# Ledger of designs, part 47: VH-VL binders against p39998r288to527

Target 1, 240 residues: p39998r288to527
Amino acid sequence: VQLLEMESITSEFFSINSAGLLENFAVNASFFLKQKLGGRARLRLQNSNPEPLVVILASDSNRSGAKALALGRHLCQTGHIRVITLFTCSQNELQDSMVKKQTDIYKKCGGKIVNSVSSLESAMETLNSPVEIVIDAMQGYDCTLSDLAGTSEVIESRIKSMISWCNKQRGSTKVWSLDIPNGFDAGSGMPDIFFSDRIEATGIICSGWPLIAINNLIANLPSLEDAVLIDIGIPQGAYS
Below, E stands for the ipSAE of ESMFold2; O stands for the ipSAE of OpenDDE; V2 stands for 0.75 times the mean of E and O plus 0.25 times the DockQ between their complexes.

## First folded at step 20 (VH-VL; framework fv_canakinumab)

Design d1 (at its last look DockQ between E and O 0.84; V2 from the best seeds 0.81)
Fold by OpenDDE, look of step 20:
Structure d1 (fold): chain C 240 residues (1-240), chain A 119 residues (1-119), chain B 107 residues (1-107)
Amino acid sequence: as target 1 above (240 residues)
Amino acid sequence: QVQLVESGGGVVQPGRSLRLSCAASGFTFSRYGMNWVRQAPGKGLEWVAIIWYDGSEKYYADSVKGRFTISRDNSKNTLYLQMNGLRAEDTAVYYCARDSYYGFSFDIWGQGTLVTVSS
Amino acid sequence: EIVLTQSPDFQSVTPKEKVTITCRASQSIDEYLHWYQQKPDQSPKLLIKYASKSFSGVPSRFSGSGSGTDFTLTINSLEAEDAAAYYCHQSDTFPYTFGPGTKVDIK
């Protein structure tokens, strides 16, 4: 994947490691999404309405999951936004060290985690906050949905449930996928032929994405309305 | 359709109490802060009180603080204003007003209910 | 409390003329200034929220501008139906307060 290569070059030649890039992504992406949630007009203390709810669907084993958690942290740390995260696995079964680290910080910043779609629905009812944004961070650019689902039938079932839930969130809820919507190939932007379920994303947040993939997504994902490239601080020299 | 309907207004003597109600319909009442705004005859608008969407916070104008109590029952989609120790200067049309979706502005208003305090 | 003042108090204008109403706050209220229209024997209606954002369904001839302490409501081309009182409202700090209102009549 081109983005991974760029990150590698950035780390090796410019001494900007993945953690730094991840934080840059989280900061800038959070700014972007806060604007989508109403910006300063809405996101302040002493608002008599409930805070907006952002739901994150995250993998426990890829870069996208870590990025999403960092993003979630930045969204909820001020108290203006409520954030709930649901993993493709149980909270106690996180595999990736970066995801674990970001999860801990995320929780410390007021982020909530649920262990199932049913728990998510219960939490939503309790919070009584409007779900305005779903962040789809299950797949990303460094793995496929088939890779995730292929680990076990339980995981596959969870993923399918998560996708189903997400796609039911229509109308006032926008779905922003990190790097690539679930059910699509990150390299080509074409539908994944090995997995039939797909996230009906309305937007894409990426830090470097092949133009071919974007064009194919536009062609094959009718729900897609917007795409944003987040500056994560990759030096120009890394592209040369 | 989104609607607010005030009730409970009438003529009362000074020192008496009155309870106003505002029935909400057409929207998720529990997700909006609610306000009372009053208007004396031939005068401008005066903000009276606000209550948070979940009732967790309340704020009042100084002119009514200690005498008026704003409350809500989300299960009944109803906003209330308990007015005690009424004064002649409390005479006004009382409007129920919903906070806009982002908050801070009032996007839906009721028709108002007239409260007249006179001897 | 934050005191809002409006100018003018009253304005009589000919249809199709431009109307400008100003609202000034005693201290900075950022963008938390809103405009309402109230026609005779009617409830107020939200026109402009957050200084410059038009509320849904409001005709394009209405616009708002300003930030901090000075705000302006503009009716680009007055229609007969625009005869009303106009109020500014601040929601930056409690207690919320309204301006005294500006009455606009049609000649």
Scores: ipSAE 0.883, ipTM 0.944, lowest interface PAE 0.4, mean pLDDT 94
Fold by ESMFold2, look of step 20:
Structure d1 (fold): chain C 240 residues (1-240), chain A 119 residues (1-119), chain B 107 residues (1-107)
Amino acid sequence: as target 1 above (240 residues)
Amino acid sequence: QVQLVESGGGVVQPGRSLRLSCAASGFTFSRYGMNWVRQAPGKGLEWVAIIWYDGSEKYYADSVKGRFTISRDNSKNTLYLQMNGLRAEDTAVYYCARDSYYGFSFDIWGQGTLVTVSS
Amino acid sequence: EIVLTQSPDFQSVTPKEKVTITCRASQSIDEYLHWYQQKPDQSPKLLIKYASKSFSGVPSRFSGSGSGTDFTLTINSLEAEDAAAYYCHQSDTFPYTFGPGTKVDIK
């Protein structure tokens, strides 16, 4: 049975500019995911088990990629969670200024970046950490997977490989999509009609806004167990 | 399904050595910290040693430090306890115990193996 | 080294009655205290982790409470199969230590 759960983190943040809203998302989402990973009971020094591994699949976009890298930074910065990021494009081809800024800080905080699914698998072997969470941040509200894939056959092939890898991790791994799972239309929640590959997300993290398409996602995404709305400090009247 | 099985216990004279083994099955051994815990006949539990999932760190109770060595072979899914300079007070059932998934508690225990140190 | 003490050493209890076992630490261990049950001729089994969190498959009649230095294991309505020794264990600071145990018997 599919379990849908809506959680909200306290709205104690006020009067914050655009960069501040990104940080509020990252702080609140990281806290939520840390609790899913066991919280302070697990995430401390002198644990004889390996740190949990979080894998981020990100695009070069402010709406999803930048949020994902800020989130990744907050997860790994204390040294209790390992984070690896794989972009939909090569790291040296990143163009979005906020993605580049967040990626620089992420690396300084101990985050790792790989450039292929093959390199990801090699890094996973070396670390020998359990992959417990995959964060899917390849698609945002600004485009569908069909829009992104239609720009290049190289990018399309890369995205297909990343989706295939992610869906094979599903057994013990939880897959959290930021806003909309890769391969679904953000407005309707229906599968993308021009691209057949889709992330089989187990959870959805909504950034500041309720996901309008949630009913259709539930109907078309049997792996979905949970959904949470992360409060980024927007006044409650803004949802009206 | 998840199982730990100790072996290598027996009767030995003081000052001699013995090596215990703990065979693990049903889980990814290389991703768990492992412990030895002992219990003298009719007595309570005493923690002996811990080893990290990758073997990188080891800690011991003061009563065994310098005499016992914990080790692991992740390719064989086996935990070891090398016990040197055995004393009568080391007589106990020795359990291997798996660190829980989130750590710090012992969620799986073996059946134990008896070590008797007698002159 | 952190010393754990348990009280009482022994309890003989009528079925369905409440059993309370106390564990006290010589210094604060926050919530890094765990409870184990050991039935005669068996290996220990984890009951309660992190002072108050029930381990998977443990009957709801078992509960734990406390933090810092004072901890309690409660068996709300004792069943015959609960006759066992009960040990507290701290994992806040090396070396890890156990309490001396509490034996619980059925009258």
Scores: ipSAE 0.707, ipTM 0.892, lowest interface PAE 0.9, mean pLDDT 86
ESMFold2 (binder alone), look of step 20: mean pLDDT 94; pTM 0.958

Design d2 (at its last read DockQ between E and O 0.94; V2 from the best seeds 0.86)
Fold by OpenDDE, last read:
Structure d2 (fold): chain C 240 residues (1-240), chain A 119 residues (1-119), chain B 107 residues (1-107)
Amino acid sequence: as target 1 above (240 residues)
Amino acid sequence: QVQLVESGGGVVQPGRSLRLSCAASGFTFSRYGMNWVRQAPGKGLEWVAIIWYDGSEKYYADSVKGRFTISRDNSKNTLYLQMNGLRAEDTAVYYCARDSYYGFAFDIWGQGTLVTVSS
Amino acid sequence: EIVLTQSPDFQSVTPKEKVTITCRASQSIDEYLHWYQQKPDQSPKLLIKYASKSFSGVPSRFSGSGSGTDFTLTINSLEAEDAAAYYCHQSDTLPYTFGPGTKVDIK
């Protein structure tokens, strides 16, 4: 709620709209993740090894989904990183205009989309690229996993499958959640009592967060190793 | 255990051909670029060739270009070097070397196989 | 091709002394310079990757520095087992090339 208010203030009083903030997030977050993927040393032309694979789990949400796709775009646009996105619904069922827009640009930049966990697994088998990062961007800070799952049993089942797949990843794969790991309440940082499944996130990428939520996440998510605050260009005056 | 094992070396006359093999084990072979590096007796290291993880690209040193062919069979976890038109100056221990995880550096080397070209 | 030179060609060193080997590239290779150690009758071993990053299992006495055209391998306190040839290698531009090597002997 506080973050939403800050965004509103930023737009209303400083004339920095959500699209600008989203792009700033995507750029800076992508820089951060690229460093995690080996940085400039690895991510360059004439690398004889396969590109690393980043998998994005996204929902058809204006904020989390759009941010995820924008981030994905910045990751794959150079061709040094392969990105596959899986939505909580099929791509042809996307409704949000911003998500659709970002998805279109994402695809134009070389991003791939699969329509099921099975398809994702198949894609992984055909690629020599190791899955190094999973971006958990289904829930975001403005909704709960229960809210997403509550839309239909099909969506709920799909989300559960996605969570299961994510948590099965081993080795060097890291899971970075945008704002909030799936299965946690964004306001309190406590586990969602209405949804038992949770993403075992190893990191959090956010643009702002209440301190109380962070503490509770640390307490309730043992897999969490890191958190990064991304500067998205919110002026100081908007925090008052 | 990550390991590379070269084979196929021997004594051959100039102008003849020889095929080297490098058997990889202990890692996912198809996720790494592979190299051949040779070392003449008492001399330094010389990069010979590289092949991309999927075989899509190959590059050679000028000294062997047109004569040597690098290839790989990922299903067999094996790297190859076909050497045609061998010359005396090709006499060397030939190493297969794996690119590091991020690429570019060679982090795993085989024991090498000796190729002697002599009349 | 990018030509690498090394200095010195040979060095005889007393144990516990500091050893410095330099590698110079004919053009900038950014950080794509690697160092290898080769002992007699053995295969080369990676010591330093990307100019300054130590490879796994490499003793802390080995370090690398530099960028662009000038690079340095340092052995802070030479051990007897460090007698070997040391090669720099550039992978910035194809064809890849090695330096001529530096032989380090123990007095």
Scores: ipSAE 0.908, ipTM 0.960, lowest interface PAE 0.4, mean pLDDT 95
Fold by ESMFold2, fold request of step 21:
Structure d2 (fold): chain C 240 residues (1-240), chain A 119 residues (1-119), chain B 107 residues (1-107)
Amino acid sequence: as target 1 above (240 residues)
Amino acid sequence: QVQLVESGGGVVQPGRSLRLSCAASGFTFSRYGMNWVRQAPGKGLEWVAIIWYDGSEKYYADSVKGRFTISRDNSKNTLYLQMNGLRAEDTAVYYCARDSYYGFAFDIWGQGTLVTVSS
Amino acid sequence: EIVLTQSPDFQSVTPKEKVTITCRASQSIDEYLHWYQQKPDQSPKLLIKYASKSFSGVPSRFSGSGSGTDFTLTINSLEAEDAAAYYCHQSDTLPYTFGPGTKVDIK
């Protein structure tokens, strides 16, 4: 069986799945990330240090973007993790119905949204929280960086600024890409030849992505330290 | 490197006041909760006070509550302990200590400053 | 407030032998029990955090265990430089408290 065809069928399945499967992803991924942030030893009442900060870079994508905002909601709703989201477009220009729904809930649960890298940096200074995780959800199965960049030069410039900001955070911050890091082809895991800028992800959170694609990512992404496979029905646990 | 250095200790009479300082360097002071811990000569450790990273919350041991005030100036990377109404039982070496990265443990300690309260 | 007790108060131990120090809390403190070493005329140093997690740079002969109310610090194969006072500290509930200490000497 052709692996690209299997990946397309898998993507179509996730695209037509109910909000329930999205919720299962968000719960399981949030649990995984909470453990990476120190778990209940750190994430509790009466800690004299600031809450950790998670930054989400997301697109208007039913697959990746909606998953990222649902994940962000689960991270921030207990009050022990601060979450800021920056979209590849202005938040008031969101079109995808699931992204809009998840964003509304995210904000009601205490999630923050900023509209530029400069606003993100200002918010980071104001919060005085250590930024420990960046979640890269700019590229989805249904919307590549090339697709987004091709819509306008303003969007292309914004995406490049977001990638630049993210890569500046290395060493002090762990960067987790949902499914496949931006700058890589979702089907093959090889570098995307249509858009040259790439997130230097340190980890990947996958929901059923084929092993062959992950092997190509490992070969072409030297910053990669971790990968975790999230089962939408049952947690598979964290690797290394 | 990461350092905490206490100062302001000395000999004072009962009922007097003293202000201790703790200078921090080598880390982002404004991102850590800070503590004072004291040790009477020949005795064990006694936790005195804690202040949140941003100064928003402060808590004290019952033995010093109402007499001591913990504070911080994040622009100067300095922790303070204002000690009023000093008593003989306050005689101790006073340490400042930093909360660990995940909080709750004290991973960096100063060398201490001696406070002697004697008639 | 939570009272911590330590046992023993003092022990003198032959080099290379195992040392066990216990700390008991008056109520459950979950895993929020930390161990410190204080050598003569020095400030305390963190050894073990959250009951069982070694702090960076601490020799592997030091280990911690326990949860709830009963906790143990173990030194496998005591070295001469381990002669010190050892304190447990709880940070589950304010006000924070320390145990009274255990002095360990080399015979």
Scores: ipSAE 0.766, ipTM 0.913, lowest interface PAE 0.7, mean pLDDT 86
ESMFold2, look of step 20: ipSAE 0.735; ipTM 0.903
ESMFold2 (binder alone), look of step 20: mean pLDDT 93; pTM 0.957
OpenDDE, look of step 20: ipSAE 0.885; ipTM 0.944
ESMFold2, fold request of step 21: ipSAE 0.725, 0.747; ipTM 0.902, 0.905
ESMFold2 (binder alone), fold request of step 21: mean pLDDT 94, 94, 94; pTM 0.959, 0.958, 0.958
OpenDDE, fold request of step 21: ipSAE 0.904, 0.904, 0.899; ipTM 0.957, 0.956, 0.957
ESMFold2, last read: ipSAE 0.718, 0.740, 0.748; ipTM 0.896, 0.905, 0.907
ESMFold2 (binder alone), last read: mean pLDDT 93, 94, 93; pTM 0.954, 0.957, 0.955
OpenDDE, last read: ipSAE 0.898, 0.900; ipTM 0.952, 0.952

Design d3 (at its last look DockQ between E and O 0.95; V2 from the best seeds 0.84)
Fold by ESMFold2, look of step 20:
Structure d3 (fold): chain C 240 residues (1-240), chain A 119 residues (1-119), chain B 107 residues (1-107)
Amino acid sequence: as target 1 above (240 residues)
Amino acid sequence: QVQLVESGGGVVQPGRSLRLSCAASGFTFSRYGMNWVRQAPGKGLEWVAIIWYDGSEKYYADSVKGRFTISRDNSKNTLYLQMNGLRAEDTAVYYCARDSYYGFAFDIWGQGTLVTVSS
Amino acid sequence: EIVLTQSPDFQSVTPKEKVTITCRASQSIDEYLHWYQQKPDQSPKLLIKYASKSFSGVPSRFSGSGSGTDFTLTINSLEAEDAAAYYCHQTDTFPYTFGPGTKVDIK
């Protein structure tokens, strides 16, 4: 995947660290999603309707989870968007240092975390806000669903329940996958050969470089309506 | 499909009270802010009151503050306007109106119910 | 309280001609202004929200423009069914207020 190589080169050659690229992604992606939620017309004080609800499905990965949580805090930071995150593992089992850092900031900015699909559904009912956007950040360029599940039947079952919940949201709910939809191979864009469950994404948010596999994704993902490229600040010299 | 129907209008004497109802159907009532708007015969529109989707906040026009109370019962999909201390200048057709999906604009209106305050 | 004024009070227009209605706010309301049509013996109907965004199902001959304090509703080619009163409405600041209305008749 050329994006993974480009990020490494950018860090070394131009003294731009992964945290800087992460922040650029979060700022630009949050602006894009705010417009999808109605922008300034809707997202202001003294709206007598409930705030829109965004649900983030995230993994413990710098490539996807950290981006998702940074994005989440930018969405909820002003108090006009409700954001709830559900991780593929227990929150207490997070290992990636950037995911932990972004999660801490996310909570301080008003972001919420639930520990199960059941808790997510309960929160949705209490808020009386239907989910309008689901952000799928379970799989990145550097792993598959099989990699995330490993040999853990608990994690595999949890991922399957999260996919099932997401795919049942239909209607006006939009599902935006970060980089690669869960259940697809990042290199080829073909369905994963070892894991049958897949997110039925309606959109893809690409981080800084076009997704190589987009044509195969279009062919194998009939729910897909849109794909966007988010500028993360890769310097022009890194393209050379 | 989506519908608002006002009721409870009539002729009343000054100083008396009247309660208007607005029955909602065809949409999830508990997810929308609701308003009352009135129109005196031959006159323009006057906003009266708003209530939040969950009933948590209410605001009133100065002309009715302290006399009128907006309320809602989300289990019955019904909006209410309790009008106390009625005056001749309260004579109007009263409409209920729903906030649009993104809020603020009034995208669905009822047919209105006439309130006449006269001796 | 934000006062909205409308001009003209009344306009009689030949079919297929252009109608222009202005609304002026006593202070900036950004784009939190909406336009409604009210035909005789009917309730108001939303035409334009947030100054310039057409409501679903509204004919393309209706358009809105403006921001801040000065707003315009335009009917490009008036049709017989467009004879009505037109009201602007601000939702920037409580109390919400309506303009006094503009009556449009067909000649």
Scores: ipSAE 0.731, ipTM 0.900, lowest interface PAE 0.9, mean pLDDT 87
Fold by OpenDDE, look of step 20:
Structure d3 (fold): chain C 240 residues (1-240), chain A 119 residues (1-119), chain B 107 residues (1-107)
Amino acid sequence: as target 1 above (240 residues)
Amino acid sequence: QVQLVESGGGVVQPGRSLRLSCAASGFTFSRYGMNWVRQAPGKGLEWVAIIWYDGSEKYYADSVKGRFTISRDNSKNTLYLQMNGLRAEDTAVYYCARDSYYGFAFDIWGQGTLVTVSS
Amino acid sequence: EIVLTQSPDFQSVTPKEKVTITCRASQSIDEYLHWYQQKPDQSPKLLIKYASKSFSGVPSRFSGSGSGTDFTLTINSLEAEDAAAYYCHQTDTFPYTFGPGTKVDIK
C-alpha cells in the first residue's frame, strides 16, 4: 500500500514516526468533524441540548482502529461530544499494541466502549443523544474485511452486525469511513468480491489515498457525498 | 408538525400562584432545552427561564428568581412554569420557546398564554 | 447582565427600500446573537441565528452580520409583510437578554 510506504519513508528518513502521524491525523480530522457537528455554534459548554453522539466502529488489529480511537479521544476530551466505540472483537481481546494504547487514552478522556450492537443500542437509548456521525474504521488501508472476518465466525458475525447497524443509521446520521469504506478494496476502490456486506459511507477521511480508488468509490458507492484529505505531516520529500 | 401550545394563563390577584403548561408535539421533546419568555403588554421580550433537555440545569432571570420554578416532564412532552408570589409587573403573555437543534437560538415558539395580575 | 441596545427604535420605510437595524452588546458575545421578527398579535419568529445564519424558510432578503459587540440585521428590499418588530437576542451569558426592539412600519 502506497500510504504505508510513505509512512515508512517518513519514519526512516525524516524521523517522524507512525505515532506522530497518527496524532496529527487525529487532531486535524477532529477539527474537520467538529465543524460537521455544528462547530463553535453548538460545541460549547452550557448548551441546553444534549451533546451529539459519535459512534466509532473499530478494528482491534489495524492502523485504522488506532487512528479512530485517537480521533475519538480528540472528539470527546472536551466534553462537547459523546463518543462510543464498538470493536470488531470483545474489549478484552484487543490484539494490536497501538490499539490497546489508544484505547486506554481514549477511555481516560471520557470515551465509552461497548461490546455488542445490542449494548450500543442500549447505550444510545440511555444517553439520549442524537447519533450524528458514525466513524467506520474497521478495515482501513492495511487490511481487508475478509482478513478480519476470516479469523473466526464470531468475528464475522460481529462485523456483519456492525455493518447492518451502521447502514440502518440513515437520514440525520452521516457515516465517515477512515481510508476506505468497509466492503471495498483499499487499493482499487472496487467492491470486495470476497465479502458481500458493505458500509454505505457518506464520507471518506483519508491521509493519502490513490486517486484511482477515489474515482472507483464514487462510481460504485452512491451514498458517498464527500471526501477529505487530512494533512498528517508527511514531508514533500517523502513523495520524491 | 412541530408545535408548542401554552396553557394555564388567566387573571389572578397579587401574591397568588399560577402554573403554566406548554405541550410539545412533533419532535423529540427530551432532546431540547426549553425556555419561557414573557412580553408585557406593549413592551418587548423578556427571557424568564431555561431548563436543560434532561432537567439537570435551570436558570432564571433575576426578576423571577426565588418565585418562579421551571420544570419539565419528558414522558408527557410538557414544560411547566410554577409562578408564586405573583406581582403586577408579572403581567404578560408567556411564551414557551424551544432551543434550536444546535442550541441557544429559539426556533419554535408557542402562541403564548396571557397572565394578568391585578387587584 | 449583558445589555443589548438597538437602533433605531422606530423606522418607517417605503416598500423596496433597504432597512438596517443595529444591535449592540455591552460586552462581547461572539456570535451568540439572534434576530427575531414579531408581527402584531403574533409570536416571535426566528430570522437569523448565530449572527449571520438564516433560519429555515426565511426570505433571502433578510441577512445578519457582525460579531463581538456590534451586529446588524438587514432587509435588502422591504416587503409590505415585513412590517413588524425586530428583536436581537443574546445567549452567550446568563441571564439571556433581548434588545428593546425596533419597530418597522410601512409608509
Scores: ipSAE 0.879, ipTM 0.941, lowest interface PAE 0.4, mean pLDDT 94
ESMFold2 (binder alone), look of step 20: mean pLDDT 94; pTM 0.957

